# Ledger of designs, part 3: miniprotein binders against Pentatricopeptide repeat-containing protein At3g56030, mitochondrial

Target 1, 310 residues: Pentatricopeptide repeat-containing protein At3g56030, mitochondrial, of Arabidopsis thaliana (Mouse-ear cress) (q9ly43)
Amino acid sequence: STVNPNPTASPGRRTCVEFDNLIFKAGSSGDFEAVRRLLNSRVVNACFNTTATFKFLTNTDSYSSSLEDLRRILPQTDAGYTRKHSYETLIARLCKLGRIDDALVLINDMAIGEFGLSTCVFHPILNTLTKKNRIEEAWRVVELMRSHAIPVDVTSYNYFLTSHCYDGDVAEASRVLRKMEEEEEGVMSPDTRTYDALVLGACKSGRVEAAMAILRRMEEEGLSVLYATHAHVIGEMVESGYYALSVEFVMAYAGKDKRLDEENLGSLASKLIKRKRFKEAKMVLKEMSVRGLRMGDALREFHEKNVLQS

## First folded at step 5 (miniprotein)

Design QB9 (from QB1 with L34M Y41L)
Fold by ESMFold2-Fast, scan of step 5:
Structure QB9 (fold): chain B 310 residues (1-310), chain A 96 residues (1-96)
Amino acid sequence: as target 1 above (310 residues)
Amino acid sequence: STAEELLREMERLIQEAIRLAEQGDLRRAIELVMQAAEKMLEFARRTGDPEDRRLALIMEFLALMFEQLAREGDVDEAIELARLLLEYAREVVQRL
């Protein structure tokens, strides 16, 4: 989907954080000519827009205030990457604020101006609409993509799939998978996030063994398993009372990725403590200590009090 | 071919599974649904086609959900998933 770019700058150049701070000050003070100049200079200084770039735009703004000023200056930014990325970043910000109609206006601006409208521009809108369960509107956005000859990709369908899976609606999730098949053959291959959504669906419907089978299939296909996928399985195991299995699961995956191990064992220990499964929690915390994994403050305090001092 | 036979047997297994589930024979229905999913996976492995692998994933997902729903007594929901499996099987067979 859309991800924050890595903020690497040459010595002596402004950083992405410095540009975000300057844009925030300019935007907050209504100096949109300064915003335009700062957006242009980012590419020259090898910096990129971040989630903070348009943070001065909030739900307290009216359509006729900051957004209208941005619509005026964005077409005046340097053509190519600068202008395209500025529109993409602003659309993502509007979506985060729930201002879907405003985001659609910007998409129309991009289409009319021929400013590099592409599939990724639609991702934040589809993500926001599907998360808010505004599914019919999300499908209308898919039709808008088709009207502009913009390809509907796996990521777009994954938003619909994730929404239905989150609701535990396996039948509707399956219908989304069928719609993916109706797209161009050879292009709509399931990816890591497709499998993550299916694991989520199995978990949300209470089907722990099915979730584990899907996870194993994902690994057999050679796909990298997301941290979120492990989190879904661990969470559902604990919710459903599969405490011993949850410990076995995190132990089986331990030793390959230190950050994943810290997240998996830490999250599991915390959930087990909340459920008062202290024996299992102590086993997990002891393993974290043996492996040298970092614990958050609450787990460290519990470990010292209940494991190290016992 | 043998690959074509796998798809036709898959369709037959799902049809029989639905009938058994409607009659309350959930254990046998589960066995047949899981066998059908395995036939689709074997077919996908033989063709090497990414589309067939996607279909195998969908059918495996539905089969696993059917198994869990049937074991927990959610028979009507399980039968609906089996009907989706049958629809998929028929579409694949029609493309032979």
Scores: ipSAE 0.053, ipTM 0.556, lowest interface PAE 5.6, mean pLDDT 80

Design QC2 (from QC1 with L34W I35L)
Fold by ESMFold2-Fast, scan of step 5:
Structure QC2 (fold): chain B 310 residues (1-310), chain A 96 residues (1-96)
Amino acid sequence: as target 1 above (310 residues)
Amino acid sequence: STAELLLELMEELIQYAIRLAEQGDLDRAARLVWLAEFKMLMFAQRTGDPEDRRLALEMYRLAEEFEQAARSGDVDKAIELARQLLELAREVVQRL
């Protein structure tokens, strides 16, 4: 509905793609000395690892054997940023593949080698486990963090909070918040993602009015609003048949962020058209035009034919 | 104000939970009770006030008891606990 320009890569990101391609070729051919050299030279060229850096590592037996080669060469990469970031990137890749036990082995390698183990290393593991509803294992990872004197941050707790709110389990979400209260004062202050989970929980409870009030509170706290947060409310309103209210909602929150407005009004107009709520859709499209908001091709065509000719 | 918005949210949620409990819909009532408690925790984190944290803990305890009453199907106990939660929510506004 809203025109989404293709992401443009910065010059540095294009060379990162080139390094990823070289590392993929070296890793696929079993040349791990080349992988080590490429990881080191990446820093010299002001490039960083991406989610594609270790894409040659998969769930096949051949690539699983490659993990032992990676464990051999990673300690031999340049100390500091290169080595730490390479471990972090590989752990994230293993988590994406569902290879949690292998990721934990790498965390142990980082701890033994004193390679800068930190909170962010545990984020992909907690994220993967909570998304797969493996909550007991996720809490065991929290215990592992504590055993290494690594603080459990807001992001870590937000994975649990989001999982429970997604399931509509507000009781467990409240227990997670209580655990956050038991941490250092100020460190566990709610952030944008915490509020997103709250709005999701309210929507799952069928309390659209409560979700709207939470969103208003978030705005009053001066927090940046995620597109997802508005999308939860808009989606629930449309799903539940609150068409007129959804129009009032996007109008009431319009005028603060042009890109958010384009997404909110555009998405709502598309959903209303799909449900054949043409009267409400036309009101949204007219407001988009009045505010100078960009429309996707389908909405622009509908607007020209049905709104501008009325 | 943020505090007045919180009071409105908690009071509304708890009153709706009482209505649901009176209709025998204890599962939905429990969800609203926990949502109200969740909002009190958010408020306590925002203020950093030890008294607000104490009130949040008290609301948590009542919500836990409500959950147990709901699982047992004890409508009368659930309604009693929800009324106590409403009183706590009103105590918050007295501190504004």
Scores: ipSAE 0.000, ipTM 0.280, lowest interface PAE 15.0, mean pLDDT 76

Design QD2 (from QD1 with R54L F84W)
Fold by ESMFold2-Fast, scan of step 5:
Structure QD2 (fold): chain B 310 residues (1-310), chain A 96 residues (1-96)
Amino acid sequence: as target 1 above (310 residues)
Amino acid sequence: STAEELLREMERLIQEAIRLAEQGDLDRAAELVRQAAEKMREFAERTGDPEDRLLADLMELLARYFEEAARSGDVDKAILLAEWLLLMARQVVQEL
């Protein structure tokens, strides 16, 4: 209460949190004309819809009537940014609630009303469907995008790649890559998340050598490798018994990012100690000490007793 | 040649590439690595298996990186890349 929740708000103007609270109260009490007015007035204060804006909408007995009321008032909000963003925010909320069919109804409402349907509107739906392994429905959504001349971007394909790679389904991941190559607007360029998904898939299928090859390609293209990607590679190397290779990997990658180095070498040392690979663990801990990297309490204790006192 | 002959020839080419790289003959080693990648591509086309196709893509990527290392005269990087290729080739041969 003593801290300004939106420091960009002018004195006397409502903040984004205050608008969310007012909309929550109005929506919870069934006052959808108040919701409409609040969505419109929000723009005056340079406030944007948040993940909390439609939190009053939940999977309760009042869900269907609340959705019907929202569908009635949203077309009546101010044209342009306000209306488009309100639809986008509600679609994301419906996806979070698992109400995919209702999200598709809102997309149809946007298309019929010409309310600025765009690629980003489909992202929450594709993300939710692929995470739930509802892949056939996700491809039907891609076909819906094409029917409205909405471009299918790398982010959309990355949802499919991540899902198949997470499951270790190399065959389906390969088919998605081929579809990306066949795009009419020219060859899609893989981004950092595309390579992250491929590395994850290689690790899940036990293809450590393939994962290393993909990481080499990322470095050649100057792409930043995500911390999670390194963790997957290290974990799989240790699980598969490639202890020497795991040490070589973290050593070869060291010296570029201190935080990444602390995470990579620390995690590897801990995993090697649990596997009783003390020779390799001591090599990693010595390198951490030489590079001045921070150790957690357990690693520091092990290092002091087994390396520094030798 | 048979599909199995393609894989064994691929493994042999990589092993010879490692020997040439150890002797400092990186240009000839790079040529053999390129040929190994071509054998994997031919194998993938014969099987129609998406996993084999992905592996062919990855071996072609490594072959290009090997050519870069050869052009810069980086013997240690070239040997490391060829050793990774050999591990991948041996895994595919064992899965036969």
Scores: ipSAE 0.000, ipTM 0.121, lowest interface PAE 16.8, mean pLDDT 76

Design TA4 (from TA1 with F15W)
Fold by ESMFold2-Fast, scan of step 5:
Structure TA4 (fold): chain B 310 residues (1-310), chain A 83 residues (1-83)
Amino acid sequence: as target 1 above (310 residues)
Amino acid sequence: TPEEKIRRLILLAEWLILMARQLLEEGDYEEARELLDLAIEYLKEALERAKSLGNEELIREIEKLLEEVEKLRQEIEEKISKE
């Protein structure tokens, strides 16, 4: 059918997508005064910057002059939320591009200009550095936070904890937990992400039973379990040869979230097929069918040929 | 709830014990000792909270875990003394 877009023509009622498109065009053409005006006018429409707002910035050295233009216009945006949020959004974009030094320059600009520098500004930098295993540089960023009297929170430490747990580096993970205790005056305030990192660490160290015990206690305490945590547990069970337990795991957690169920059972079935564990794979696919869960093309084809034609 | 906070302290202590056991297998006795000392601290806090609540089941669980951890801590201390 024909798509008929009838946009509202009300002045000052542009969508966030429309603002992102206009900023992309202005930035791509080097019209940074238009970028400044658009960032200011966005607030009038209760629209906020998105991950696409500074998409015209790319990971190329030949286009680094765009950052200098942004550094010139950002201090000229409306004071308060508009300016602070624009800096935060740009820092996040630079981090996504791996341009950490450029992000640190903006942090210095925020500090000198007193533009509302806070802990959350450092989160994308720590996240990017720890995910890339640039741990020494990440600790230098923590020192920079301390030099500005900015508190290092549980979220900041969770980035380090998750990174070391993902690598199965128990010794370094333990050192992070020790530092969290020192930061909080001997009180640990773990959140859902802290527990998810601990489950990940148990899985990566090959201790599936320990991971299951931690996950069970999270549920008993009413803490939500992230999709990524389920994926890590399933992956490690299959990698370690706990095929029957992996089936029991996905069945036990099924029935609460349809999208999570589709992903958990679908990914498990795919992994079991790749390992030629056809009996267990057929059990999972049959359960997906019984529960009305959507299958990807490859799983649907396998199910039709091997389960439905029995 | 207060009971949930006690269970979180127990969970963190159990994770530290798991990490200390791996460090012990790798010969990192000093680091294993530090983790067990922290685990004992968390378990002692959990025990005080459990006693304040009068939860006999949690008290027994924590006391048993403390005994097991302190025995492991002593074994590590003996190994450190021999180096």
Scores: ipSAE 0.058, ipTM 0.485, lowest interface PAE 5.7, mean pLDDT 78

Design TA6 (from TA1 with Q22Y)
Fold by ESMFold2-Fast, scan of step 5:
Structure TA6 (fold): chain B 310 residues (1-310), chain A 83 residues (1-83)
Amino acid sequence: as target 1 above (310 residues)
Amino acid sequence: TPEEKIRRLILLAEFLILMARYLLEEGDYEEARELLDLAIEYLKEALERAKSLGNEELIREIEKLLEEVEKLRQEIEEKISKE
């Protein structure tokens, strides 16, 4: 479901979905004066821009000049939050489309116009560049942040750390960690994303036991562990052939969170079946049954035919 | 808590040690040395904090890890010297 209207909107007021639909129609028809008016009235009606607000802007629009029309009208929107948020939303949309150079043009527009340039406008561009392994360009964006006196935060460094760890580039991941330590002390404290990246790095380097040790330490410290962190460990154990260890891992962490258990054991069972590791898969499915965990239809069918009927 | 901060420093040092061991296996002695030097910095800070708290268990844990890291660093120095 893509429908999520603003619940604070009064009866009879337009919802965020209605504003997005109106902006889509206006933008698609080239009525950018209507787009400007809708962006202004949206805030007055206690609505906000969404990921759908600029969906009329597509890659085909790079030849139609829709972006140039937006650049013309955005400075004419109401000053303050409306203008700032509209630029931020458009930059995020351009990054999703892979139009990095266009996003940088808008950042320059914000800087020249003094429209409230901040760290958050750089996050989508750093995320996109690092995910595409365009690392040199990402570091040039960091230099651009510094040139505008914008602090480079933990989130910005985490994009680099995650990217290098995902690629198994242990040396570059270590250099990023060193750069974080050389920045402002105390401000660069590791967060849950940093620990997630460390776990991923250990897995990709073939050190699954180290990844388990890091996870165990995080839990002992009372740190929040993302569901994604467990998924990284399980996925990499299976990819690397640590089948018995993967079963041991999900069993050891079971019993604390039913939804996490359903995700961990269900995902593991599916991966083991695909690898034809039926002995380990049956053990996992039997444990799911014992614990009363929900199975998807495919796993339920496999379990009934191969575990319950055996 | 103060203990939490010490454990985070230990975790970061352990990560650097893991990465240095990987680099050592790959023959990247110079980079391995630099990571171990950073790990020693984290562990020394952790040790000072643990001493300030009077947490004997943490002090012993950190001192044992420092001995391990310093031995590994010496092995790397020998490798670099023999290049």
Scores: ipSAE 0.024, ipTM 0.408, lowest interface PAE 6.3, mean pLDDT 78

Design TA8 (from TA1 with R8Y)
Fold by ESMFold2-Fast, scan of step 5:
Structure TA8 (fold): chain B 310 residues (1-310), chain A 83 residues (1-83)
Amino acid sequence: as target 1 above (310 residues)
Amino acid sequence: TPEEKIRYLILLAEFLILMARQLLEEGDYEEARELLDLAIEYLKEALERAKSLGNEELIREIEKLLEEVEKLRQEIEEKISKE
């Protein structure tokens, strides 16, 4: 919860957007010498690469030629920060486009050129492969990390955990957690994302009580619970027909965070209305009103017609 | 800390035991057995670590959980043998 001291002033963000727009125009027109110059000059303007920097690179007929041009100019960018982070940004873009093999080629380019290969370049690759359920290929990428002496971190393992948990494969998720504990050097501690994945796994297997037990343990350990973790529990309770329990759950966790309460009660009310559980939905909407929580347009209309009308 | 690692293993075992109990009630004996086998592995590792630390509280907690998984394992074997 770090507050940005000036969220409305955007000289630096406008400069970054301006650089991204200029790079987009240059890349779209095939002017890769301009792309190279822009990548070099943005650092002196206190502006850094964003997820939009290589947005001109798309799955079109020009993809292969544009990638070859990028591979030619990136080694010619200024050494250090500019070159390293330009490779990192492009690798992330390739992963978003589903071009995993090309991303691995760029990792090899970084390794051969000694351009500061690090754990962060592997994250988007592991995320993409695990999200697409290409688990064997993802483990080969982990072996590639080890071959380059790159540490496999909690974030890397969390991608595998999330994938197995999404499939409801608690046994396999538990084996991944054990691998995390057995890592040599660099003691790995599970973080809030690790516990979120376990809650997701319990929910996907229909084990509401187990999900609630893990959530309680997170809170007892003083860990911050993610909004997503509550969303998994609420979603599964409704999916499995635990309507009364879902109301009890959101009420029990209400009163500590207004934004979380708005998300939890609002989402639950919407799901209950869709399932025609109007009695439970009305209870949730009344509580939202009592607590002064904001309702979206659809919930406000339902509340006015069905709860406030008498 | 070493105690934190042990408590983490206990947490994972408790989670697996809860999941296995529900699978048992639904008649999914093979999956329940697999989860209990994982819980036993975690608890055995936790027990070795707790004994090396001389932490009697953790030893007692782990031994209690091991008794619980042994009981569940016997229930599964009895149900499988009756098929």
Scores: ipSAE 0.017, ipTM 0.444, lowest interface PAE 6.4, mean pLDDT 80

Design c4 (from c1t with Y63M L70F)
Fold by ESMFold2-Fast, scan of step 5:
Structure c4 (fold): chain B 310 residues (1-310), chain A 81 residues (1-81)
Amino acid sequence: as target 1 above (310 residues)
Amino acid sequence: SPEQLIEEARKLIEQAREALDRGDYETAEELLLEAIWKLFLALLEAEELGNEELIEEIRELLMEVLKLRFEIEEKISKEGE
């Protein structure tokens, strides 16, 4: 094999870590000409910007000066991939820091300078705004995308859908789905994250039957079901007092994935025990034993004492 | 409208029962899954309208679909034995 088995010794991975370390040192010391040089040399060495590239940029008194220095040098980086990717990485970092207005300034810089503005620079901004429940501003960002002829993709709509579903706002989730249906592109087809958000929304609204229906539709569409999606349904069933139904649900979906089964049956058994639903908990633990599923220490002790010795 | 989606779902459920009676489990399952999606869309719209009567009707239909799907799985299991 011509590929190094040690990731730190791999030319690509080693050089990426090396460049991130050098950029951190240069940026921390205010040497932005060195930052520019290092950003330009990355592609030649088969190295890419990472989440650590602009880690020197923080929410301290120095960050305003550092951002202005970055805004000065970024237009001077090599045109094409290097410049575009550097802007994208910096925008993501600003969003992580909660600096939305600064991220929007950089998007404007990219648009004016024709620096390869694309859909992916808007994703971190939409994600951050929707998570902070700044929904009106998030829709203004969508309008900004449209003003630059940048298509609004499934990922962008999923941020809105996830936010509204997390709040149990089924009406707003419905409006987002209608907007997705109005798009004239195949990219507007619901994906795994879309269905996960819908299941979460149904659960938050106490609509267990709807959540189960959405999950089954997701499976029928051939989409991979997230472990979190099952957890949403199980949690809501137990929260709402549908103990027998939660056992039926977990049993009906068992047998496809051992790890998922261990998580689902184990989590359900623990929740049932906490609510003193010992009859249902014993049924779940017996099924875990029959299927050869791993139990955590607490469940194994309960099972031995209350099921195996009965 | 949510009323139209409910009516479409009811027709799909009836067609699924007919397929189930014929032993056509694959067709019955497909029809029930389509009914589930129609009922989900109706539920979102009924919630937006605040129509509690429609929400309860949709909930009852979703439970009916779920019971029919469990019946299909049980029949398939017995025939496989």
Scores: ipSAE 0.000, ipTM 0.183, lowest interface PAE 12.0, mean pLDDT 75

Design e10 (from e2 with L45F)
Fold by ESMFold2-Fast, scan of step 5:
Structure e10 (fold): chain B 310 residues (1-310), chain A 83 residues (1-83)
Amino acid sequence: as target 1 above (310 residues)
Amino acid sequence: TPELLIEFLILMARQLIEEAREALDRGDYETARKLLDEAIELLKFALEYAKELGNEELIREIEKLLEEVEKLRQEIEEKISKE
């Protein structure tokens, strides 16, 4: 094995970075036997594949030959977790590169080889297809899941729901919700991502009041609100001219997460400045200063100059 | 959670009804008809779900909206037919 010895390697992120670097060098040089050995030995060091593991695979002249080599060596990796996870990681990478047909070929390889095909393998494909508005192809993938007796979970439906809600297509969003309810066992519970999609749909339809009602209901049910959900609401408030309400919103939700606060208040301040809503922007910047939140260079310059002029 | 889905459908149906009234005011009967048809489908789904949950308040609200929308849709269809 060409990997660091277990006694000197620390488990966790640093070991994963080291393996990713070794795999990058091997894959970039076309040494796929080294890639195979590194994938096998990675687990011995209690280290797992990351989004960077197959980063050497790119849309270049070597793409097709590299993929062919990967398809040859992956069945030769250790059975069980190592092989299954390597296929899952590669499929996700292919989706990131927009190589959906190649990702489907790997799913077929997993099914034929009985390499532990499961629901999570289909998630990056459905996510990518729905984000690209390739909805008919995404539904064909759902049929592929059913042909392999793989249950269609709430996460899979949430990708469709989010896509239609993003487009403001309430009729199609409603159809998806009905399909969720009509699943075989009659048990499919909406989760945080389902509510996020509904909030997005309300926002894209210009219904700030509906978005706020849905968000408040999420909180009453004890569900965690995503950073993306806050961004949907803030963006729509500003777009629709609810400037004072947007300030009240970010202030009301401040104090729980410093990173979220920096994103929410910083984004809002920038949007308000662009709209020439300087009074509201200054209120947000003052709150950022009071809470010790980091400001980007542009916001710092604006704050300093406007405090001096006032 | 189920009540939130129903509330979403009702709110979106109300938006579709408002857009349909605006289309009607512009004399765009075809667009108004399409928007009301979408609203009716959403409200029917919401009604079935509200009945499953036994939420009498939601059932009453949805039934009133359905009656209003069905009447408006019939008026639009009559106007289209006369053209």
Scores: ipSAE 0.030, ipTM 0.462, lowest interface PAE 4.8, mean pLDDT 81

Design e11 (from e2 with Y49W)
Fold by ESMFold2-Fast, scan of step 5:
Structure e11 (fold): chain B 310 residues (1-310), chain A 83 residues (1-83)
Amino acid sequence: as target 1 above (310 residues)
Amino acid sequence: TPELLIEFLILMARQLIEEAREALDRGDYETARKLLDEAIELLKLALEWAKELGNEELIREIEKLLEEVEKLRQEIEEKISKE
C-alpha cells in the first residue's frame, strides 16, 4: 500500500498509546507474530510497555490459547531490555487477571531462559497475593526469590506490612518489621510506604489519636502520606466520632495538592453531612469555597442552601 | 527497628489503656479486660524492640505502662470476683 498506516499530524516516532493500540488489535485478532514485531520496534521509538500493552489478554475462552502464543513469541523478542520488560509487563497483567499460577510459570520461563530476572517481576505477585490475604503463598514467593538469588527489598516487605496493618494485626506487622531488620543482603531502612502502613494499622485498629501522632512524626521527618491513607484516616475519624479532629487533619494537609484537597475536603464534608454534623460540614464547605475547590452536585446544593444563604 | 516503630506500639497501647479505663468507669469489665490484654501485647513487643536498641528511656516508659496495666487488670479481677 502507498498509504502509511496511522499518519500523524507531525512526521515522527509512534507514541506509547499508538503501540498499545496496534498491539491490542494484533493480539485481539490472534496475530502474535505482529505482537512480537511491535514489542521489538517499540524500543526503537523510545516507547515503553504500559499497563495497557497486554489488555487484549482477558479471562475469556481465548485466554489459554493467547497465553500459549505469548509464551511462544516472548523468547523470540530482542534479547536484553525488550524481552525482560515484556515478561515483566505480562506478569503484571496476569496478576491483575488473578492468574497467579500462570505468572509463576512465566517467572520460571525467565529463570530457565536467563532473561534477566529481577525484584520487579515479583512485586505484582506479592502485591496481589497479600491483597487477597493469601499470605502463606506470598511467603512461598519470597522463598522463590531467595532460590534465584533475588534480594527481598523494602517494597516486597511493605506488601506484607500493609496487608497486616489493614487488618489491624499490629503483632504480625511488627514481625514483618523485624524480618526487614534481619535481612541478610543488608539492613533495610523503613521508607514512606512503611510509615504509611503503620498509619493504616492505627486507623484499622480504631486508634485515631495514634494515627495522628504517627502522621505528625512523618511530617517532622519530611515524609509524604499516600492519598489512599488520607481516605482511611478521614473515614476512621468520622466513624469514631472525632469530628473536630477530622476537620483539623484535613485543614492541616490542605494547600499542597488541589486534587487531594478536593477529594479530602469533599469526602469529609459528605461524611459529616450524612452524620448530621452540619456545623463541621459548613466549616469544610466554606474552606472549599475560599480555596476555589470543586464540589460535586450534592455538596454544591447543600453549600448554596446552608452556607451561602443568610 | 527505628525508635518511631516502638513509639507506634506505645501510642496504640496508651489508647487501649485509656479506653479500658473508660470501660472500667462504666462497669464494662469484659471490654476493659479485652482492651488491657491488647495493650499488654503491644507493650511486650515494644519492650522487646526497645531492649534490642538499648534505649533505656523507652524501656523505662514501657515497663511503667506494663505495671499500670497489671494494676488495672488486678482491680478488674477483684471487682468481678466480688460480683
Scores: ipSAE 0.100, ipTM 0.501, lowest interface PAE 2.8, mean pLDDT 81

